# VH-VL binders against q8ixk2r445to577: the designs that were tried, part 132

Target 1, 133 residues: q8ixk2r445to577
Amino acid sequence: FFGMLQNKGLTDYCFDYNPPDENQIVGHQVILYLCHGMGQNQFFEYTSQKEIRYNTHQPEGCIAVEAGMDTLIMHLCEETAPENQKFILQEDGSLFHEQSKKCVQAARKESSDSFVPLLRDCTNSDHQKWFFK
Key: E = the ipSAE of ESMFold2; O = the ipSAE of OpenDDE; V2 = 0.75 times the mean of E and O plus 0.25 times the DockQ between their complexes.

## First folded at step 7 (VH-VL)

Design ob10 (framework fv_cosibelimab; at its last look DockQ between E and O 0.71; V2 from the best seeds 0.00; counts 0 for: pae E 6.6 > 2)
Fold by OpenDDE, look of step 8:
Structure ob10 (fold): chain C 133 residues (1-133), chain A 120 residues (1-120), chain B 112 residues (1-112)
Amino acid sequence: as target 1 above (133 residues)
Amino acid sequence: EVQLVQSGAEVKKPGSSVKVSCKASGGTFSRYAISWVRQAPGQGLEWMGVIIPIFGKANYAQKFQGRVTITADESTSTAYMELSSLRSEDTAVYYCARSRYYGRSSFDYWGQGTLVTVSS
Amino acid sequence: NFMLTQPHSVSESPGKTVTISCTRSSGSIASNYVQWYQQRPGSAPTTVIYEDNQRPSGVPDRFSGSIDSSSNSASLTISGLKTEDEADYYCQSYDSSNKHWVFGGGTKLTVL
């Protein structure tokens, strides 16, 4: 699966990543932004290694969850996907992070009008449902 | 260093079409957004449309929808803007401009501009 | 849809500070999506402020950007004004609702 990773509950919002330095893409937080359908900062791929890759840049970035965090941070992809980069996109649309055993939820960023994907306890909320478009 | 080099000035009759080229060098081409922006004499900047070459996707400003076509040739790292049904109000300098991310970054490199004059 | 409104012109003497405003007509303005361009006569625009009020390499720190959420405006501030700063300045943002890049009307800065 590839393309825009769009949230069901937070309508018209997609995974979005725009690092300050185009040549250094790691270390920043993945956010949600209105879907524009033009690729680039909103183009992601779900791989057979259970990675969510940001592959409009070389080397490729993979979404990771750092220890003790509930945010999605861009890391470099590795030959063998590390445990903190493994996600399961389930049939019901839930995006499950294997290591934390939590689901990715569209949420409002604290003290902000912006939105971010956060790890939360898995529920049946549409805000935890995702699909590629 | 990244450079965008545009085709030369054009003089056109009303009702005709013009196609301006923008060749990129000194960097990658396909993954960047190439926009076209025009500027009528003594007027401000006006965004016309954008293309992402690697995806072959283009969007256009509503004002120009149906009259402008933006294309890209990855093999030659060249973007094109064709404007049809030209009128005198289309007289302007047309710029191509590159951006890193769609809608979320500045235009970091610009072409030198192409003057298109529409007159009877 | 929204528009960005700038003053048509501003003027100031060398060494002084000038501020150019850019007001968004609707929706919330955000620093992440506002850029500023300088355009000298006969030349293409060049970026002076980009995402999150950052300055590109080569742009002096006399140039700075800011956001005022209360007025829904962005501002370009030029301190220690120099004659070489005389140019047109454009703010720019992105309208996700219609997927348009949006420019302000431009501001002509005259150094007296």
Scores: ipSAE 0.027, ipTM 0.703, lowest interface PAE 4.4, mean pLDDT 92
Fold by ESMFold2, look of step 8:
Structure ob10 (fold): chain C 133 residues (1-133), chain A 120 residues (1-120), chain B 112 residues (1-112)
Amino acid sequence: as target 1 above (133 residues)
Amino acid sequence: EVQLVQSGAEVKKPGSSVKVSCKASGGTFSRYAISWVRQAPGQGLEWMGVIIPIFGKANYAQKFQGRVTITADESTSTAYMELSSLRSEDTAVYYCARSRYYGRSSFDYWGQGTLVTVSS
Amino acid sequence: NFMLTQPHSVSESPGKTVTISCTRSSGSIASNYVQWYQQRPGSAPTTVIYEDNQRPSGVPDRFSGSIDSSSNSASLTISGLKTEDEADYYCQSYDSSNKHWVFGGGTKLTVL
């Protein structure tokens, strides 16, 4: 699967990656932003290794969650996907992070009108449902 | 450091077309948004449209839809804007400008501008 | 569709402070980041503020940006005004509903 990774509950919001330094894509947080349909910073690929790749950059980035954290951050992809980079996009639209056993949820950033994807206990909320477009 | 160099000034007759080039150097080209912005004499800035070269997709301001075509050539790191059916009110300086990402960032690099004069 | 409205001109003496307003006609000014550009005669615009209140490298810290939700406006403030600050200033924001960029009408700053 590839394209814009959209949230069902937070309509018209997509995974978005905008690191402060264009030459250093590793270690910054993935956010949610209004879908623009132009690819680039909102273009992601879901791979057979269960990675969510930001592959419009070389070297390629893969979304990861560091141990004990709930934020989605960018790491470099590896030849074999590490456990912290494996997400299962389930048939019901939930996006399950294997290592943490939690689901990705669209959440409001504290004291802001901004949104981010965060790991939360899995529920049936539409804010935990995702699809590629 | 990124630099955007535009083609030279042009004088055109009404009803004709103009094609302005914008060559990028000193940085990346394919993955950044290139917008075209014009400024009529004594007037403000007016956004015309945008392309992200690697995806080849352009989006246009409604006012210019049907008259403007924005393209990019990755092999030469050059974006182009063509405006057809020219009228005297199209007399303006035309700028290309780069933004890092569509919708989120400022126009961080601007070309020097290209004066297009439409006169009979 | 929204418009960004700026005063046509402002003036102030060297060493003083000016504020240039940018009022959004519909929807919230806070919905999308506001940028500010400086344009000197005969030159292309340059960014002086991005993402509401951030300065690019090389822009003096006497330039600042702010957002006021109560008036639905953004402001560019220039303190310690210098004659070299005489220029046209434009605010700009993204219209996410129509997927295009919107510029304010511009403000001519005269330093006298």
Scores: ipSAE 0.043, ipTM 0.656, lowest interface PAE 6.6, mean pLDDT 87
Fold by ESMFold2-Fast, scan of step 7:
Structure ob10 (fold): chain C 133 residues (1-133), chain A 120 residues (1-120), chain B 112 residues (1-112)
Amino acid sequence: as target 1 above (133 residues)
Amino acid sequence: EVQLVQSGAEVKKPGSSVKVSCKASGGTFSRYAISWVRQAPGQGLEWMGVIIPIFGKANYAQKFQGRVTITADESTSTAYMELSSLRSEDTAVYYCARSRYYGRSSFDYWGQGTLVTVSS
Amino acid sequence: NFMLTQPHSVSESPGKTVTISCTRSSGSIASNYVQWYQQRPGSAPTTVIYEDNQRPSGVPDRFSGSIDSSSNSASLTISGLKTEDEADYYCQSYDSSNKHWVFGGGTKLTVL
């Protein structure tokens, strides 16, 4: 699958990666932003290695969650996907992070009106349901 | 530094088409959004459409749907805007402008503008 | 679809402060970032404020932007007004429903 990764509950929002420096695309948090439908910084690929890849830049980035953290950070992709970069996209749209045993949820960023994807205990909430558009 | 350089002024007859070019230099072309904006004499800015070259997809304002075509050539870092079925009210300065993230970022660089005059 | 409404013109003396409003006709002004552009006669526009209240490199701190949800408006404020600030000013915001940009009608600033 590839495309804009949109949230079912927060219906106007898509996975978005907006690194401040185009020559340094890793190390920043993945955000949610209003879906624009034009690919670019909202274009992701779900791979056979269970990675969520950011393909609009070279080198390509892969979404990861560090141990003990709940935020999604852009890392460099590796030849063999490490456990912290593996997500299971279920038929119901849930994104299950294998290493932490948690699900990706659309959430309001603390102290702001911004939205981000965060790891949370898995529920049947529409805020944990994602689809490619 | 980034620069957008547009093609020169055009004088066209009603019913014809015009194709304006916008060549980008000094920065990344393919990943940025390139919008086209026009301004009739003494009037305000009017957004016409956008292309993101790497994605190959264009999107247009409803007013221009069916008359405007925006394309890009990544090999020459050039975006094009073609407007067909020209009328006298299409007389305007046409600008290309760049934004880093579509739907969010400002137009950080603008071309110098191309005057298109439609007259018989 | 929404409209962004600006006053046609504003004028003020050098050294004073002027504020230009940009009112959104439907939906919240805070739903999408607001940008502000300055255009001098014969020139292409340049950005003076982006993402509501941020300044590009080279824009003096006399320029500031703000959002007022109660009036559903964005404002551009220019303090310590200089003759070189005389220009047309345009606000811009994104219509996420139609996936297109919207410009305000523009405000002519005269410095007398």
Scores: ipSAE 0.703, ipTM 0.904, lowest interface PAE 1.4, mean pLDDT 92
ESMFold2 (binder alone), look of step 8: mean pLDDT 91; pTM 0.928

Design ob2 (framework fv_cosibelimab)
Fold by ESMFold2-Fast, scan of step 7:
Structure ob2 (fold): chain C 133 residues (1-133), chain A 120 residues (1-120), chain B 112 residues (1-112)
Amino acid sequence: as target 1 above (133 residues)
Amino acid sequence: EVQLVQSGAEVKKPGSSVKVSCKASGGTFSRYAISWVRQAPGQGLEWMGVIIPIFGKANYAQKFQGRVTITADESTSTAYMELSSLRSEDTAVYYCARSRYWGKGSFDYWGQGTLVTVSS
Amino acid sequence: NFMLTQPHSVSESPGKTVTISCTRSSGSIASNYVQWYQQRPGSAPTTVIYEDNQRPSGVPDRFSGSIDSSSNSASLTISGLKTEDEADYYCQSYDSSNKHWVFGGGTKLTVL
């Protein structure tokens, strides 16, 4: 599974990661942006360890959620995926974060003009359903 | 330092094709978007198309659909822009330019430009 | 399919401030980042502002960018004008619907 990770409810938006410094790819928030279909900053890989990897830069980044937070942050990938980096992509398209027991939802961040993926209580909303394109 | 170096000036006949090259500095080439932008004498900048080499994807401005082909050779870190069915109106300086993040990042490095003259 | 409209030319004396506007014909100017490029005669363009208001390393803080949603415009402001600032300036933004980059028509800045 790899490609652009697109939202079913917010249909024109994809996972997107554009760190300001190409030599510092960790520590910044993953955002949602209009899908461009060209890969690059919107290209992710879903691994057998249940990681969502960003392979455009070296070292590779893995999406994680810090304790007590609801935002998705880019971390360094580990040889064995830690629990905060594990997401279960379910048959209905839900992206379930194992450690927090919450689902990834497309949402507008009030402190910015951007849309972002956030952890929320799991519902049957299309805003919590994702697919690779 | 990243550097984009383009091939030299060309003089072409109407109806012919031209292929311009753009060689990038080493290791970042494959992961970045390489766009082609032209500028006719005394005119503004006009975007023609893009390639992202690692993904093999190219996209073109509507005006150039069917006439422009953009390719890349990752082994030589070189992008190419071929424009066919040349007209006098295609006389322009052609630039390649790199962007880090497609759709929102700036064109952070530009080639020096290649003058293509189409004689009638 | 939108256009970015800039004034054809702007002129001002050394030491003064100029503002160059870039107006989007349809859709919100705030929907996509705006970049600004400087092009001196015989040279390739160089970035002076990216992502609305950011400066690349080496660009003096006399250069600033802003977005005004009420006029649907982006602006490049250059303070403390120097003769070396004479150039053509181009704004640029992305058309998400058509997946294409759009350039403004360019503004010739003369410092007299």
Scores: ipSAE 0.412, ipTM 0.813, lowest interface PAE 2.9, mean pLDDT 89

Design ob3 (framework fv_cosibelimab; at its last look DockQ between E and O 0.54; V2 from the best seeds 0.00; counts 0 for: pae E 5.0 > 2)
Fold by ESMFold2-Fast, scan of step 7:
Structure ob3 (fold): chain C 133 residues (1-133), chain A 120 residues (1-120), chain B 112 residues (1-112)
Amino acid sequence: as target 1 above (133 residues)
Amino acid sequence: EVQLVQSGAEVKKPGSSVKVSCKASGGTFSRYAISWVRQAPGQGLEWMGVIIPIFGKANYAQKFQGRVTITADESTSTAYMELSSLRSEDTAVYYCARSRYYGRGSFDYWGQGTLVTVSS
Amino acid sequence: NFMLTQPHSVSESPGKTVTISCTRSSGSIAYNYVQWYQQRPGSAPTTVIYEDNQRPSGVPDRFSGSIDSSSNSASLTISGLKTEDEADYYCQSYDSSNKHWVFGGGTKLTVL
């Protein structure tokens, strides 16, 4: 699967990556932003290693969640995907993070008008359902 | 470092077409959004459309749909804007501009502009 | 769809402060980031503010941006006005519904 990774519950929002430094594309939080349909900053690829890859900039990034954290951060992709970079995209649209045993949910960022994907306990909420468009 | 260099001024007759080029140097051309913006004499900025070369996708403002075509040649790091069925109202300076992230980011670099004059 | 409305012109003396507004006609101004561009005669625009209130490297801190949700407007404020600030200023935001960029009509700043 590849394309714009859109949320079923927060219907107009897609995974988006907008790092402040184009020469250093890793280390920043993945956000949710209004879907534009043009690819680029909202283009992601789900791989056979269960990675969510961002390849619009060099080097290619892979979404990861650090131990004890609930935010999705862009890391460098590795030859063999580490456990913190593995997400199971299920047929119902859930994105299950294997290492933490939690699901990716569209959520409002605390103290702001912005939205971000966060790890939460798995539920059957539409805010935890994702699809490629 | 990063520069957008546009082709020179054009004088065209009504009913003809014009193709303006925008060559990028420095940075990675194919992964950036390249927009075209025009400005009629004494008037404001008007967005025409965009291309993201690596994804082969272009999108156009409704006003220009059917008359404008934006293309890119990754081998020469050049974007093109072709406007057909020219009218005197199309007389304007045409700019190309780069943005890092479509729909969210700013236009961080602009070409110098190309004056297109449409006269009979 | 929406429009961004700016005053046609503003004037102020050197050393003083000026504020230029950019009002969104439909939907919240906070829904999409606002950028501000400066254009001097005969030149291409250059960014003075991006993402509502951020300054690019090289832009003096006399330039600041803000958002006012109650008036549904963004503002560009220039303090300590200098004659070199004389230019046209444009706000810009993204229209998510139509998937296109929108520019304000522009404001001519005269410093006399």
Scores: ipSAE 0.550, ipTM 0.854, lowest interface PAE 2.2, mean pLDDT 90
Fold by OpenDDE, look of step 8:
Structure ob3 (fold): chain C 133 residues (1-133), chain A 120 residues (1-120), chain B 112 residues (1-112)
Amino acid sequence: as target 1 above (133 residues)
Amino acid sequence: EVQLVQSGAEVKKPGSSVKVSCKASGGTFSRYAISWVRQAPGQGLEWMGVIIPIFGKANYAQKFQGRVTITADESTSTAYMELSSLRSEDTAVYYCARSRYYGRGSFDYWGQGTLVTVSS
Amino acid sequence: NFMLTQPHSVSESPGKTVTISCTRSSGSIAYNYVQWYQQRPGSAPTTVIYEDNQRPSGVPDRFSGSIDSSSNSASLTISGLKTEDEADYYCQSYDSSNKHWVFGGGTKLTVL
């Protein structure tokens, strides 16, 4: 699966990544932004290694969850996907992070008008449902 | 260094079409967004549309919808803007401009501009 | 949809500080980053402020950007004004609702 990773509950919002330096793409938080369908900062790929890869940058970035965190941070992809980069996009649309055993939920960023994907206890909320478009 | 080099000035009759080219060099082409922005004499900047060459997807300002076509040739790293049904009000300098990310950031590189004059 | 409104012109003497405003007509000014461009006569625009009020390499720190949510406006501030700063300045943002890039009307800065 590839393209925009869109949230069902938070209508018209997609995964979005905009690193300050296009040549240094790791270390920043993945956010949610209105879907524009033009690729680039909203183009992601779900791989057979259960990674969520960020567009066509080289070296490629993969979404990771750092220890003790509930945010999605861009790391470099590795030959063998590390445990903290493994997600399961399930049949019901839930995006499950294997290591934390939590689901990715669209949420409002603290003290902000922005939105971010956060790890939360898995529920049947549409805010935890995702699909590629 | 990234450079955008545009085609030369054009003089057109009302009702005709013009196609301006923008060749990119010094960096990658396909991944970036190429916008077209025009500026009538003594007026401000006006965004016309954008293309992401790698996807072949283009969006246009509503004002120009149906009259402008933006294309890209990845093999030559060249973007094109064609404007049809030209009228005197289309007289302007037309710029191509690159964006690092769609909808975010600035137009970080600009072409030198192409003057298009529409007159009877 | 929104518009960005700038003053038509501003003027100030060398060494002074000038501020150019850019007011968003609807939606939060902080929703999308605001960029600022400088355009000298006969030249293409160049970026002086981008994204989160960052300056490109080569742009002096005399140039700074700010956002005022209370007035729903962005501002470009130029301190220690120099003759070379005389130019047109445009603010720019992105309207996600209609997927348009939006420019302000531009401000002509005259250095007296």
Scores: ipSAE 0.421, ipTM 0.844, lowest interface PAE 1.4, mean pLDDT 93
Fold by ESMFold2, look of step 8:
Structure ob3 (fold): chain C 133 residues (1-133), chain A 120 residues (1-120), chain B 112 residues (1-112)
Amino acid sequence: as target 1 above (133 residues)
Amino acid sequence: EVQLVQSGAEVKKPGSSVKVSCKASGGTFSRYAISWVRQAPGQGLEWMGVIIPIFGKANYAQKFQGRVTITADESTSTAYMELSSLRSEDTAVYYCARSRYYGRGSFDYWGQGTLVTVSS
Amino acid sequence: NFMLTQPHSVSESPGKTVTISCTRSSGSIAYNYVQWYQQRPGSAPTTVIYEDNQRPSGVPDRFSGSIDSSSNSASLTISGLKTEDEADYYCQSYDSSNKHWVFGGGTKLTVL
């Protein structure tokens, strides 16, 4: 799958990657923002290795979760996907992070109007359901 | 440092066309949105449209649909805006501007502007 | 489509504080980030605030941005006014329904 990765519960919000430096895409948090349909910063690919790739840049970025953290951070993709970069996009739309055994949920960032994807205990909430468009 | 350098001022007659260029240097061209914004004398800023060069995808303000064409040439890192069927009301300074992220970011780099004068 | 409405002009003395408003005509001001641009005569605009309240490097901290849900507006606040702040100021936001950017009408700031 590829395109905009959208949330079912937080309607019209997509994964969005906003690195502060155009030439340094590693180490920053993935956010959620209103879907614009133009590709670019909202264009992601779900690969056969269970990666979520930000591939409009070379070298390509892959979404990861660092041990003990709940935030989604951009790392460089590797030839063989590391365990912390593996997500299962299930038929019901849940996005399961294998290493942590948690699901990606759309959440409001504390004290702001901003939204971010975070790892949470898996539930049946539509805020944990995702699809590509 | 990213720089946007535009083509020089032009004087045009009504009914003709103008094509303004915007050459980018000092950064990545293909993945960033290039917008065109104009400003008539004594007036505010008016967004005309945008292209994302790598995707070849252009979007236009409704007011200009049918009269404006925005293109990009990745080999020269140059965007173009062509406005046809010119009227005296099209007299303005035309800017190109880059945004890093479509739908979210600011226009972080602006060209110097190109004065287009339409007079009979 | 929505409009962003700004006062035509505002003036204030050096050392004081001015606030320039930017009111969204339909839909919530909070739906999309607001940017603010400064433009001096004969020059291209430059960003002074992006994403509601962030300052680019090199912009003094006396420039600040805010969102007021009750009036459905954004505000640019400039404290400690200097004569160099005299310029036109534009707010800008993205229209996600139409996939294009909208500018406010502009505000001429005069520092007397």
Scores: ipSAE 0.153, ipTM 0.714, lowest interface PAE 5.0, mean pLDDT 88
ESMFold2 (binder alone), look of step 8: mean pLDDT 91; pTM 0.930

